# VHH binders against p30636: the designs that were tried, part 21

Target 1, 243 residues: p30636
Amino acid sequence: MSKKLKPFEILEDSCASVCIWLNGEPTAISNRAENLWNKAKYRVATDGAVNEILKRKSFVEWPHIICGDFDSINKQIDTKNAKVVHLPDQDYTDLSKSVQWCLEQKTLTSWEFENIVVLGGLNGRFDHTMSTLSSLIRFVDSQTPVIVLDSRNLVLAVPTGDSNLDVNLEMTTKMCGIIPIVQKETIVSSIGLKYEMENLALEFGKLISTSNEVTTSQVFLKSSSSLIFSIELENWVYKLDSL
Below, E stands for the ipSAE of ESMFold2; O stands for the ipSAE of OpenDDE; V2 stands for 0.75 times the mean of E and O plus 0.25 times the DockQ between their complexes.

## First folded at step 13 (VHH; framework vhh_podentamig1)

Design o5 (at its last look DockQ between E and O 0.94; V2 from the best seeds 0.64)
Fold by OpenDDE, look of step 13:
Structure o5 (fold): chain B 243 residues (1-243), chain A 120 residues (1-120)
Amino acid sequence: as target 1 above (243 residues)
Amino acid sequence: EVQLVESGGGLVQPGRSLTLSCAASGFTFSSYYYGWYRQAPGKQRELVAAIFEKGKLYADSVRGRFTISRDNAKNSIYLQMNSLRPEDTALYYCARYTTGSWTSSGFDYWGQGTQVTVSS
């Protein structure tokens, strides 16, 4: 069965989201991001994001949860009424730990949400961007979609096998990339792109599907391995904020 | 000298088929990948199809109608074009792919082109 991916549902008012504020890159947090944050059912800030949130306190709601390493929080930051959650596991990135924790709340507590929206993690330090992608791949088979956004990009992981991506064409420039990020043979077929792939091997150092274009509201992908899908958002901050 | 020479173009009615050929010389044919581009009057050159080590790429406008193939023994690339449409009218170029993007920047040599005209 084809997995249905609806990354743009995060913009629907009826959708309950967890929003994770990962890091405080100014370019990553636009008015669009602030709107998503403020509308989120659950707001989760990593320790590294708290300073940025404070800078934007006039525009953004305070997080429900602050999670991370206490080493960074101990710098006398007033957590106010937020629940502080310590995530000591150093084997995983802050994003990965945060996502995992959120998913656990869904099973262990009364948390109900349909997706996880991650703000930040795509700009600034490039190694952090790579870490973000790695985290997406870690949760690629999750029943809860994880979507990463910044001011320009919407990024998610696509699982092995058949996937159907719902794309809001009006909210994007249609420019997209299909990236073979895992270290396995990645054979891809597609329907719904400007350049359609037929059992095409994608590989770093050889050929990857960047600078492609989505041509339909539904993109079908068949892949032998997990993929990263990236699509460029239209710079219509007002339009997105009105959704 | 690197050479790519296209052939097989012509005037055809809509719904008909054509097969384009590209003969390569002056380099090790099997060491490269290849594609077909087309340029209609007043329009930009666009990728039609490409064939790589494993897999093929097609413009959405030609998928299901066109088939790209290669024959290493003949140092040739082919484009089978079925169910031709007036909008397929263009000068068709064979191109050699080296590295980089599958856009034109990834190709380093083109033939002179063969004209395909689809008209009733």
Scores: ipSAE 0.503, ipTM 0.837, lowest interface PAE 0.8, mean pLDDT 90
Fold by ESMFold2, look of step 13:
Structure o5 (fold): chain B 243 residues (1-243), chain A 120 residues (1-120)
Amino acid sequence: as target 1 above (243 residues)
Amino acid sequence: EVQLVESGGGLVQPGRSLTLSCAASGFTFSSYYYGWYRQAPGKQRELVAAIFEKGKLYADSVRGRFTISRDNAKNSIYLQMNSLRPEDTALYYCARYTTGSWTSSGFDYWGQGTQVTVSS
């Protein structure tokens, strides 16, 4: 069965999303990310993000939820009216725990949302970036998509099997990567890329698909293992200078 | 000395077919992977097709029209070009891939090229 992936819906005004502000890497947060945070139906901040949110308090809304184990600051934080959620499990990353908690709210508190969007997961410590990718793969089969976004990148996992990926060509430079991070044989075929793969084996240390380019608004991917797909967002100089 | 010698180019009419060949010598042929690049006047060299241990890669502009293949016994790589168009006019290079990226930095040797001209 072909899975339909619509990651650019998170950038549309009508999309109901949970936005997770994972940590406060200042160089990764753009005006696009601030607007997306402010428009989110549910705003979830990990404890590591609170200081960066405070620095931006004139521009960003306060979180609905502040979660974590609260060891990173070692002080009581003024949570104001946010609900505090304790996620102390040391076997999972802050991102994985946050995503899992949000998914549980659909049944436990009847939250209604179509996407989970993650901010702050692609910058700072490199091992945290790798952990973000691992979390995307962990949730690849969730009914609710998980998308990571920063000023330059939109990143998601693509499941095993057939997928149709909707791309808003006007929002992207079209530069993309198809990355085989799962430790299984990864054979990929594609339609809608500048460099089309035909039953191509991808493997770190041999061949990976970087610096590819989407050529259509509908990209077909067939893969024997889950993939990471990344695409570069458009940063128009005139639009950015006017922000 | 690594040698890649292209042949089979020429002048052909639109809609016709042409087969390019690349003869490799001076190294162990089966230890490497191969591709075809092309360069039109005033343009950058672009990847057309590549063949690896498992699978193939094609530029979207040629997928369905061109087929890359290899013959390890003859130390040769081929490009079957069907339904040729004027925009396929270029100097075509055979290239050797060792490891790394399959983009413009992934190949380490090219031949001198064979000219393909698609015109009335």
Scores: ipSAE 0.567, ipTM 0.847, lowest interface PAE 1.6, mean pLDDT 85
ESMFold2 (binder alone), look of step 13: mean pLDDT 82; pTM 0.822

Design o6 (at its last look DockQ between E and O 0.70; V2 from the best seeds 0.00; counts 0 for: pae E 2.3 > 2)
Fold by OpenDDE, look of step 13:
Structure o6 (fold): chain B 243 residues (1-243), chain A 120 residues (1-120)
Amino acid sequence: as target 1 above (243 residues)
Amino acid sequence: EVQLVESGGGLVQPGRSLTLSCAASGFTFSSYYYGWYRQAPGKQRELVAAIYEKGKLYADSVRGRFTISRDNAKNSIYLQMNSLRPEDTALYYCARYTTGSWTDSGFDYWGQGTQVTVSS
């Protein structure tokens, strides 16, 4: 069966989201992205994001949860009324740990949400961007979609097999990439792109589907391995106001 | 000298079929990938189809109607064009792919082209 991916549902008022604010380039969080944060059912900030949130205190709501190094937070940051969650595991990225924790709340507590929206993680240090992608792949088979956003990009992982990706064309420039990020043979077929792939092997150092274009509101992908899907947002700040 | 020579173009009515051929010479044919481009009057050259080591690429406008193939024994690639439409009218070019993008930057040699005209 084809997996339905609806990354743009995060913009719907009826959609309950966890929003994770990662550390990163401050400019990655646009004013409109602040609206996503403020509207999120659950606001989760990494320890590195707290300072940025404080700088924007006039515009953004305080997080419900602050995740990270408990010792660092207690010594340096006033957590106010946020619940501090210590995530000491150094084997995983901050994003991975945060996502995992959020997913566990669905099982362990009364948390109910449909998706996880990640703000940041695509800008600044390039190795952090790669870490973000790695984290997306880690949770690619999760029943809860993880969508990473900045002011210009929407990024998510696409699982092996058949996927149906809903795309809001109005929110994008339609420019997109299908990226074979994992170290496995990645054979891809597509429907709904300007350049349609037919059992095409994608591989770094050879051929990857960048500078492609979404032509329909539904993109069908068949892949032998996990993928990263990236689509460029059309004036993200402006478009969020229009929806 | 690297050469790509297209053939098979012509005037056809809508709904008809044509098969374009491209004969390559002057290099090791099997070492490269290939594509077909087309350019209509007043429009930019566009990728129609490409054939790589594993898999094929098609412009959405031709998907399901056109088929690209290659024959290493004949040093040739082909474009089977079915259900032709007036908008398919263009000069069609064979191109050799090297590395990079599947767009123009990925190709380094083109033929002179063969004219395809679809008209009632």
Scores: ipSAE 0.792, ipTM 0.922, lowest interface PAE 0.4, mean pLDDT 91
Fold by ESMFold2, look of step 13:
Structure o6 (fold): chain B 243 residues (1-243), chain A 120 residues (1-120)
Amino acid sequence: as target 1 above (243 residues)
Amino acid sequence: EVQLVESGGGLVQPGRSLTLSCAASGFTFSSYYYGWYRQAPGKQRELVAAIYEKGKLYADSVRGRFTISRDNAKNSIYLQMNSLRPEDTALYYCARYTTGSWTDSGFDYWGQGTQVTVSS
């Protein structure tokens, strides 16, 4: 049986999500992302995101949790009513630590949620974007999906083996990429793309699948290694609705 | 001189088959990757199929009907075209790739083309 992936569920009102606001550039956060943040069951901000949230205090809800390493002797953060969580581990990125902490809350504090959504992880310093992708791969086998959004992109990891990806065709331009970021041989077969792959080896510096296009609402992927899947959202999904 | 010479085109009835061939010369054949493109009247050139070091790629419009293959001993690339339809009518080109990207400017040579016309 194949793994079922439903990344567009995070955009539905009934989906219970944790939303993590990562240290990202302000221009990558759209009004749709602000609405997603506001409706999230649990709002988690990294310490570097607090200033951006303060700038937007008339549009966005305050976080439930502020987390980070907080190890600068000269720094202080006004956390207001948010719970402060100290995540000092220097071996992992802010994203990896915050995702891991959120997953632990299902057991430790009985949090109930279906998805983890990350905002701000695809912007700012490019090396942070690469780190976000690495974190997605690290959590690819989690029972709780981790999905990253920016103003135009929805990005997730796809596990080794067979996967069926549920695509909401009305929310996407259909333009997509299948990216072999894992440093292992990556052989891919597909059904439901404009350019169908048949046991095709993908590798940075040789062949990667960019500017592909979904042609169905159910995309099958078989892969010998984990993949990054990226799909472009329609303009209306990430832009302001009329009042 | 790098040469790619297509052959095997012609006029056929819908539902019939053709095999296109591309003979390569002037370079080490096994060192490269290859694809077939087509251009119908009034349309942009589009990739039909490609064959790489490992695996193949097909446009969804031809998957299951067309098969790309190559024979390094004969320095040749083939496109087996089954269940032909009128919309397959086009000038078909063989192309050589220096990289593995089908949307990259990494291909550097293509032939003159061979015409395939599917009509009653």
Scores: ipSAE 0.541, ipTM 0.833, lowest interface PAE 1.8, mean pLDDT 84
ESMFold2 (binder alone), look of step 13: mean pLDDT 80; pTM 0.810
ESMFold2, look of step 14: ipSAE 0.476; ipTM 0.818
ESMFold2 (binder alone), look of step 14: mean pLDDT 81; pTM 0.819
OpenDDE, look of step 14: ipSAE 0.791; ipTM 0.920

## First folded at step 14 (VHH; framework vhh_podentamig1)

Design t1 (at its last look DockQ between E and O 0.86; V2 from the best seeds 0.00; counts 0 for: pae E 2.8 > 2)
Fold by OpenDDE, look of step 14:
Structure t1 (fold): chain B 243 residues (1-243), chain A 120 residues (1-120)
Amino acid sequence: as target 1 above (243 residues)
Amino acid sequence: EVQLVESGGGLVQPGRSLTLSCAASGFTFSSYYYGWYRQAPGKQRELVAAIYEKGKLYADSVRGRFTISRDNAKNSIYLQMNSLRPEDTALYYCARYTTGSWVDSGFDYWGQGTQVTVSS
């Protein structure tokens, strides 16, 4: 059966989300991201994000959870009413650990949410971007979708096999990428793109599907391996602010 | 000299089929990828189909109707066009690609083109 992916449901008011705020470039956090953060059922900040949140205290709600290995947080920081969760495992990134912890809360506690929205993680240090992508791949088979977004991009992992992606065309520029990031043969077929792939092998150093375009609100993908899907967001906030 | 020579174009009625051919010479045919482009009057050039080492690419407008293929023994690329529509009217030309992206100027050679006109 085809897996239905609805990354844009995070923008719906009825959707219960966990938002994870990662450290990164401040510019990566748009007004859209702030809104998502503020309306999130559960707000989770990594230790590295706390300083940025404090700077934006007039605009963003305080996190429910502060988590991480606390190697980057000021020891004197007031966590206020946030629950501090120590995640000491050094084999995984803060994002990966945070996602895992959130998923565990869903299983072990009364936490109920439909998706995990990661704010940031795509800008700044390139190695951090790669780490973010790696984390997406780690959780690609999760029943809870993990979506990463910044001011310009919405990114998620697409599992092996058949997937159906719901795309909000109005919220995007339609520019997208299908990226073979795993170290396995990645043969892809698609429906709903400007450049449709037919059993096409995608591979770094040869051919990858960048600067593609979504042409329909539903994109069908068949892939022999996990993929990264990226789509460019329309900057509506900027447009509104300019009015 | 690197050459790509298209043939097979013509005037056809809607719903009919046409097969375009591209004959390549002057280089190692198997070392490259290939695609078909088309340009209608007043419109930008657009990719129609591409064939790579493994797999094919089609514009959404021609998917299911057009088939790209290659014959290494004949150093040729083909475009089978079925269920032709008036909007398929254009100058069609084949292009040679190196590894990379089809959306970039990844092609380095193309032919002079063959005219396809679909009209009732």
Scores: ipSAE 0.728, ipTM 0.902, lowest interface PAE 0.5, mean pLDDT 91
Fold by ESMFold2, look of step 14:
Structure t1 (fold): chain B 243 residues (1-243), chain A 120 residues (1-120)
Amino acid sequence: as target 1 above (243 residues)
Amino acid sequence: EVQLVESGGGLVQPGRSLTLSCAASGFTFSSYYYGWYRQAPGKQRELVAAIYEKGKLYADSVRGRFTISRDNAKNSIYLQMNSLRPEDTALYYCARYTTGSWVDSGFDYWGQGTQVTVSS
């Protein structure tokens, strides 16, 4: 009954993924992120990301899908051969709408993919970062995992109950956080962390697990509420200089 | 006056057990977190275990060997140390945590410490 989470799978081999390029700070996108984008089975850009993709046209592939609210941006975006998808619902963020649309393509079309990877959404305006985390929690029970990645961070939601998390120790500094953002009692137990929790209540304003560290490639988490798990990725720039 | 007074340290052989005690006074005991830290000569002070109103936290190096507990009637915190190793040799401090902190530098009071030495 334990849910198996394999977030590093997107970095270790070519898996069938949807990659969503969300608008955000240009420095949030690294060579790692560009590679993920280029190798993705389906490339989805929100309308705010298109200008950033154009700036990188020599390094990144054009999106298959451009989505967003296009009412006032006619002719501002040269879509080339990308399919344009209008997502006008103002009750949800661009991230939530694009994730939901992608999930619907599994049942409505012939789309086949194992993961949704989101580039951006962790930098710039802090309230956008909080919205990204809220979206991860919204989709925590999806059959298809949603993983957010930038140049330094890999972030996902962990569901209520028992979870086993695969960690590629060679691709991370091992620094991690276990964050109780759901507004419910959050009691956590763990195996595979430098500081192990035993039925520990986590709550903003009292105790949250930051500056923890994974110690094994298999991390067990048991939680009474959904969690945000964040892990710091290895800095490839410094690694290359040392080789 | 906030006071934390550790006791129970000593010289012990590897593989043996020892119980540290910490008596707290001068504040509302039930309102705080508590932990045990240790520091060996030439090393950084490190968190060993912590206890809050619900749940416990252990360094992985002591998980399964050490147990933190509290007795609200006696305003006391304990560290049961089993299967002691030479690497556990250190000065052990009882600490009181303020809210919102847990590992790096979040305690606001500590005692004088009690020495634990594990050697043949």
Scores: ipSAE 0.436, ipTM 0.796, lowest interface PAE 2.8, mean pLDDT 84
ESMFold2 (binder alone), look of step 14: mean pLDDT 81; pTM 0.815

Design t2 (at its last look DockQ between E and O 0.85; V2 from the best seeds 0.00; counts 0 for: pae E 3.4 > 2)
Fold by ESMFold2, look of step 14:
Structure t2 (fold): chain B 243 residues (1-243), chain A 120 residues (1-120)
Amino acid sequence: as target 1 above (243 residues)
Amino acid sequence: EVQLVESGGGLVQPGRSLTLSCAASGFTFSSYYYGWYRQAPGKQRELVAAIWEKGKLYADSVRGRFTISRDNAKNSIYLQMNSLRPEDTALYYCARYTTGSWVSSGFDYWGQGTQVTVSS
């Protein structure tokens, strides 16, 4: 059965999403990201994001949940409106723990949502970016898709097998990458890209698909291993500000 | 001396087919990857198809109509072009790759090209 991937649904007003704010670098959060955060059914902030949310208090809603070490939030902050959740497990990253906790809320509480959207995690320390990609792969087979967004990028994992990916062409520059990060043979076929792959072996150090381009709103991918798919977003705010 | 020699071009009516050939010499053929590029008058050279150790890549404009293949025993690369259209008119080059990144990687050698003209 072909997996249907609809990552641009997170931008629709009718989509029920959990939004996780991992970290706040200036370029990681754009007007689009703030709108996503404000419209999210559930807003989850990690310890690293609270100060950045405070800086933006005129533009962004307060989180429903603040995750992390209980001591990371000073008592001077009014947490009455946000539940503080302690996620102390040292064996997992903040992203993996946050995602896992959110998924547990679907079974342990009455939380209902269709997507998990992650803000941050693609900027700052590069090893954290690598951890974000690892987490996307870890959750690739979840019923609930995980999508990472920053000011210029939309990134998701594509599962093994056949996938149909919906792309909102108007929101993108169409520039995309198909990246083999799983440590096993990665053979890819595609329809809907400027450079179509036919059983093409991708491997770090040999061949990867960067600077490809989406040509249709429906992209088919067949892969022998999970992939990272990235696509560059149009960001009119950044382009207009530079004029 | 590294050489790539294209052949098989010509004048053909729309809807017909041609097979282009590329004979390689002067290097170990099996150690490299290959592609076909084309250049129409006044246009930039564009990738049409490429063949790697495992798998193939096609420009979306030719997928389903063109097939790239390789014969290591004959040191040759082929492009089967079916259902030709006037917009396929171009000088077609066989190319050898030294790196594996489609858009940002250069080829290091190409031949003189073979002309394909599709007109009624």
Scores: ipSAE 0.319, ipTM 0.731, lowest interface PAE 3.4, mean pLDDT 83
Fold by OpenDDE, look of step 14:
Structure t2 (fold): chain B 243 residues (1-243), chain A 120 residues (1-120)
Amino acid sequence: as target 1 above (243 residues)
Amino acid sequence: EVQLVESGGGLVQPGRSLTLSCAASGFTFSSYYYGWYRQAPGKQRELVAAIWEKGKLYADSVRGRFTISRDNAKNSIYLQMNSLRPEDTALYYCARYTTGSWVSSGFDYWGQGTQVTVSS
């Protein structure tokens, strides 16, 4: 069966989300991102994000959870009423650990949410961007979708097999990328793109599907391996966020 | 000299089929990939189909109707066009793909084109 992916549901008021705020470039956090953060059922800040949140205290709600290895947080930081969760595992990134912890809360506690929205993680240090993508791939088969969003991009992992992506065309420029990021043969077929792929092998160093365009509100993908899907948010979002 | 020569264009009625051919010469045919572009009057040149070592690409407007293929023995690329529509009317170009993006910048040589006109 085709997996239904609805990354744009995060924008719906009825959707219960966990928002994870990552450290990164301040510019990556748009007004839209702030709104998503403020309306999130659960707000989770990594230790590296706390300083940025403090700077934006007039605009953003305080996190419910502060988590991480606390290697980047000032020892004197007032966590206020946030629950501090120590995640010492150094084998995984803060994002990966945070996502895992959130998923565990869903199973072990009363936490109920439909998706995880990651704010940031796509800008700044390139190695951090790659880490973000790696984390998306790690959780690609999760029943809880993980969506990474900044001021310009919405990014998620697409699992192996058949997927159906719901796309809000009004919220995007329609410019998209289908990226074969895993170290396995990636044969892709698509429906709903300007450039439709028919059992096309995508591979770094050869051919990847960048500068493609979504043409319908539903994009069908068939892939032999996990993919990264990226779509550009509409410029008016930038304009609104700059106001 | 690198050459790409298109043929097979013409005037056809809607719903009919046409096969375009592109003959390549002056280079090692099997070392490259290929695509078909088209340009209608007053419109920008657009990718119609492309073929790589493994897999094909089609414009959404022609998917299911057009088929791109290659014959290395004949140093040729083909575009089978079925269920033609008036909107398919354009000058069709054969192009050689080298590396990079599958947009026009990835193609380095083009033929002179063959005219396809679909009209009742």
Scores: ipSAE 0.668, ipTM 0.883, lowest interface PAE 0.6, mean pLDDT 91
ESMFold2 (binder alone), look of step 14: mean pLDDT 81; pTM 0.811

Design t3 (at its last look DockQ between E and O 0.02; V2 from the best seeds 0.00; counts 0 for: pae O 12.1 > 2, placed apart)
Fold by OpenDDE, look of step 14:
Structure t3 (fold): chain B 243 residues (1-243), chain A 120 residues (1-120)
Amino acid sequence: as target 1 above (243 residues)
Amino acid sequence: EVQLVESGGGLVQPGRSLTLSCAASGFTFSSYAYGWYRQAPGKQRELVAAIYEKGKLYADSVRGRFTISRDNAKNSIYLQMNSLRPEDTALYYCARYTTGSWVSSGFDYWGQGTQVTVSS
């Protein structure tokens, strides 16, 4: 059955989001990211993110939740009114653990939200980027969309089968990638791209769809396996600030 | 009220043709993409064809035999089905692609379906 993916709804004021702040490069956190963080219904910081949040305390709200194994934060840091959640399982990434915990809150408690926005995780250490992608694939079939965002990119996993992606063209440069990240045959068809695919086998070492372009506000994808969709964000926020 | 109403289904012999129609009402027809789905007994619903402003998609099983089209003036979507096969037997649905939820199908409205039966 076809899935509707609306990653750009996170930018709508009416959208209730969980925002997860990951440890990463400071440059990954744009004004856009700060705004998303501040307006999020639930703010979740990984232990590694706390230091960065503190540095930005004049611009960002304090997290509701601080989670992780706490191996990377200063033990002397006052968590203030944040709930501290210990996630000791080392078999999973911080992102995976955080996402899983959030989803559990939705199931087990009164938490209500429409999506999970992950800030960072796409830059800095390349292995961390790969870990982020892996986490996206882990939750590709979740009932709650997970969107990863930094200053330049919006990234999400696309499930097997038919998908319809809503794209905000004004918020992007339209430059995009369709990446076969899983170790399964990935046959892809598309509508809405500059370089359309018709039952095209995407495979690392052969052909992948990078430097593609979204040409419409809706992109239809049919894929035999899960894949990663990436689109470049327009830096209009900074442009506005410069005025 | 948004409505999609399918028609044109029926019983046909293998090799014959049918044209399905979907009449849309209650919204701006030209603003949306559309698709035909089908569901055979005991099988999952599957995409047959989709049409957007700049392209068409077809299931491999129907490629070359089926053609999806739209008429904005008539607020209608069509599925021309040629060289029908017994395996094409299914309930066919017209679907509107809009701003659905992640947890839902890629369309927000669909019709009640029209039955296509291919049998000798």
Scores: ipSAE 0.000, ipTM 0.224, lowest interface PAE 12.1, mean pLDDT 87
Fold by ESMFold2, look of step 14:
Structure t3 (fold): chain B 243 residues (1-243), chain A 120 residues (1-120)
Amino acid sequence: as target 1 above (243 residues)
Amino acid sequence: EVQLVESGGGLVQPGRSLTLSCAASGFTFSSYAYGWYRQAPGKQRELVAAIYEKGKLYADSVRGRFTISRDNAKNSIYLQMNSLRPEDTALYYCARYTTGSWVSSGFDYWGQGTQVTVSS
């Protein structure tokens, strides 16, 4: 049985998404990211992101939810009309806790959404970027996809087994990577890439697939372990603005 | 001394087949991955196919027509080229891979190349 992955649905006007804003660098936020945040059905900011949102008050909507551990913060935070959610568990990252909380809202408060989109997880401290990738793998089998996005990158986890990935070619440069980050033998086969893999072993320190290129709008991946898939976005918001 | 020696190139008509061979010596053959690259006049070198253990990788332009294989007993890598087209005309290089990415440069030793010309 094949899994269907449709990560570009987050960019459609009709898609219902939760958008989580992690504490990221201002230069990584683009018109695309601001539009996704503003149009999200549910906007969730971590407590570390609130100051960046305040700096952008002319361009971004206020969050519906502000979450974090708050137990050791001596900061003055004006939450306005946002709901404050305490996520005190120190054993998990802010991203993992935020994603888990959002998923729980489907049953606890009957939230209705199709995707979780994460902003601010691919810049700043490099170890935080690695933690973002770890969280993507942690949630790879969730019924609700988790997708990380910035001005240049769309990144998601691909589960073990067969997956079909829908790609909107017009929104991308087509440059992509297939990255084996799980500590387990990772054998990959593919259809729809410039460099096709046939039962190829991938492993950090040996062989990984970077600077590959999608050639079709449907990419098939078969893998013995979960993967990170990344694809470079076309700067279409600048092109659209210049029309 | 580490050696990679390509052979089997030549002039062939479109639609015909050709087998390239790469003989390796001077190192433990089974420990490495290998690839075939090609370079046409005036163009950049491009990856054609690669093999690691039993796993394979092909450029989409040759998938279904070319087959890479290895024979650990003979310390050799092969490229079976079927349904040849004029655009396959190039100097073909055998390469030994060390680490990194197949799409990026990561091969540490290259042969001298063998010319394949597809013309009527």
Scores: ipSAE 0.447, ipTM 0.806, lowest interface PAE 2.6, mean pLDDT 85
ESMFold2 (binder alone), look of step 14: mean pLDDT 81; pTM 0.811

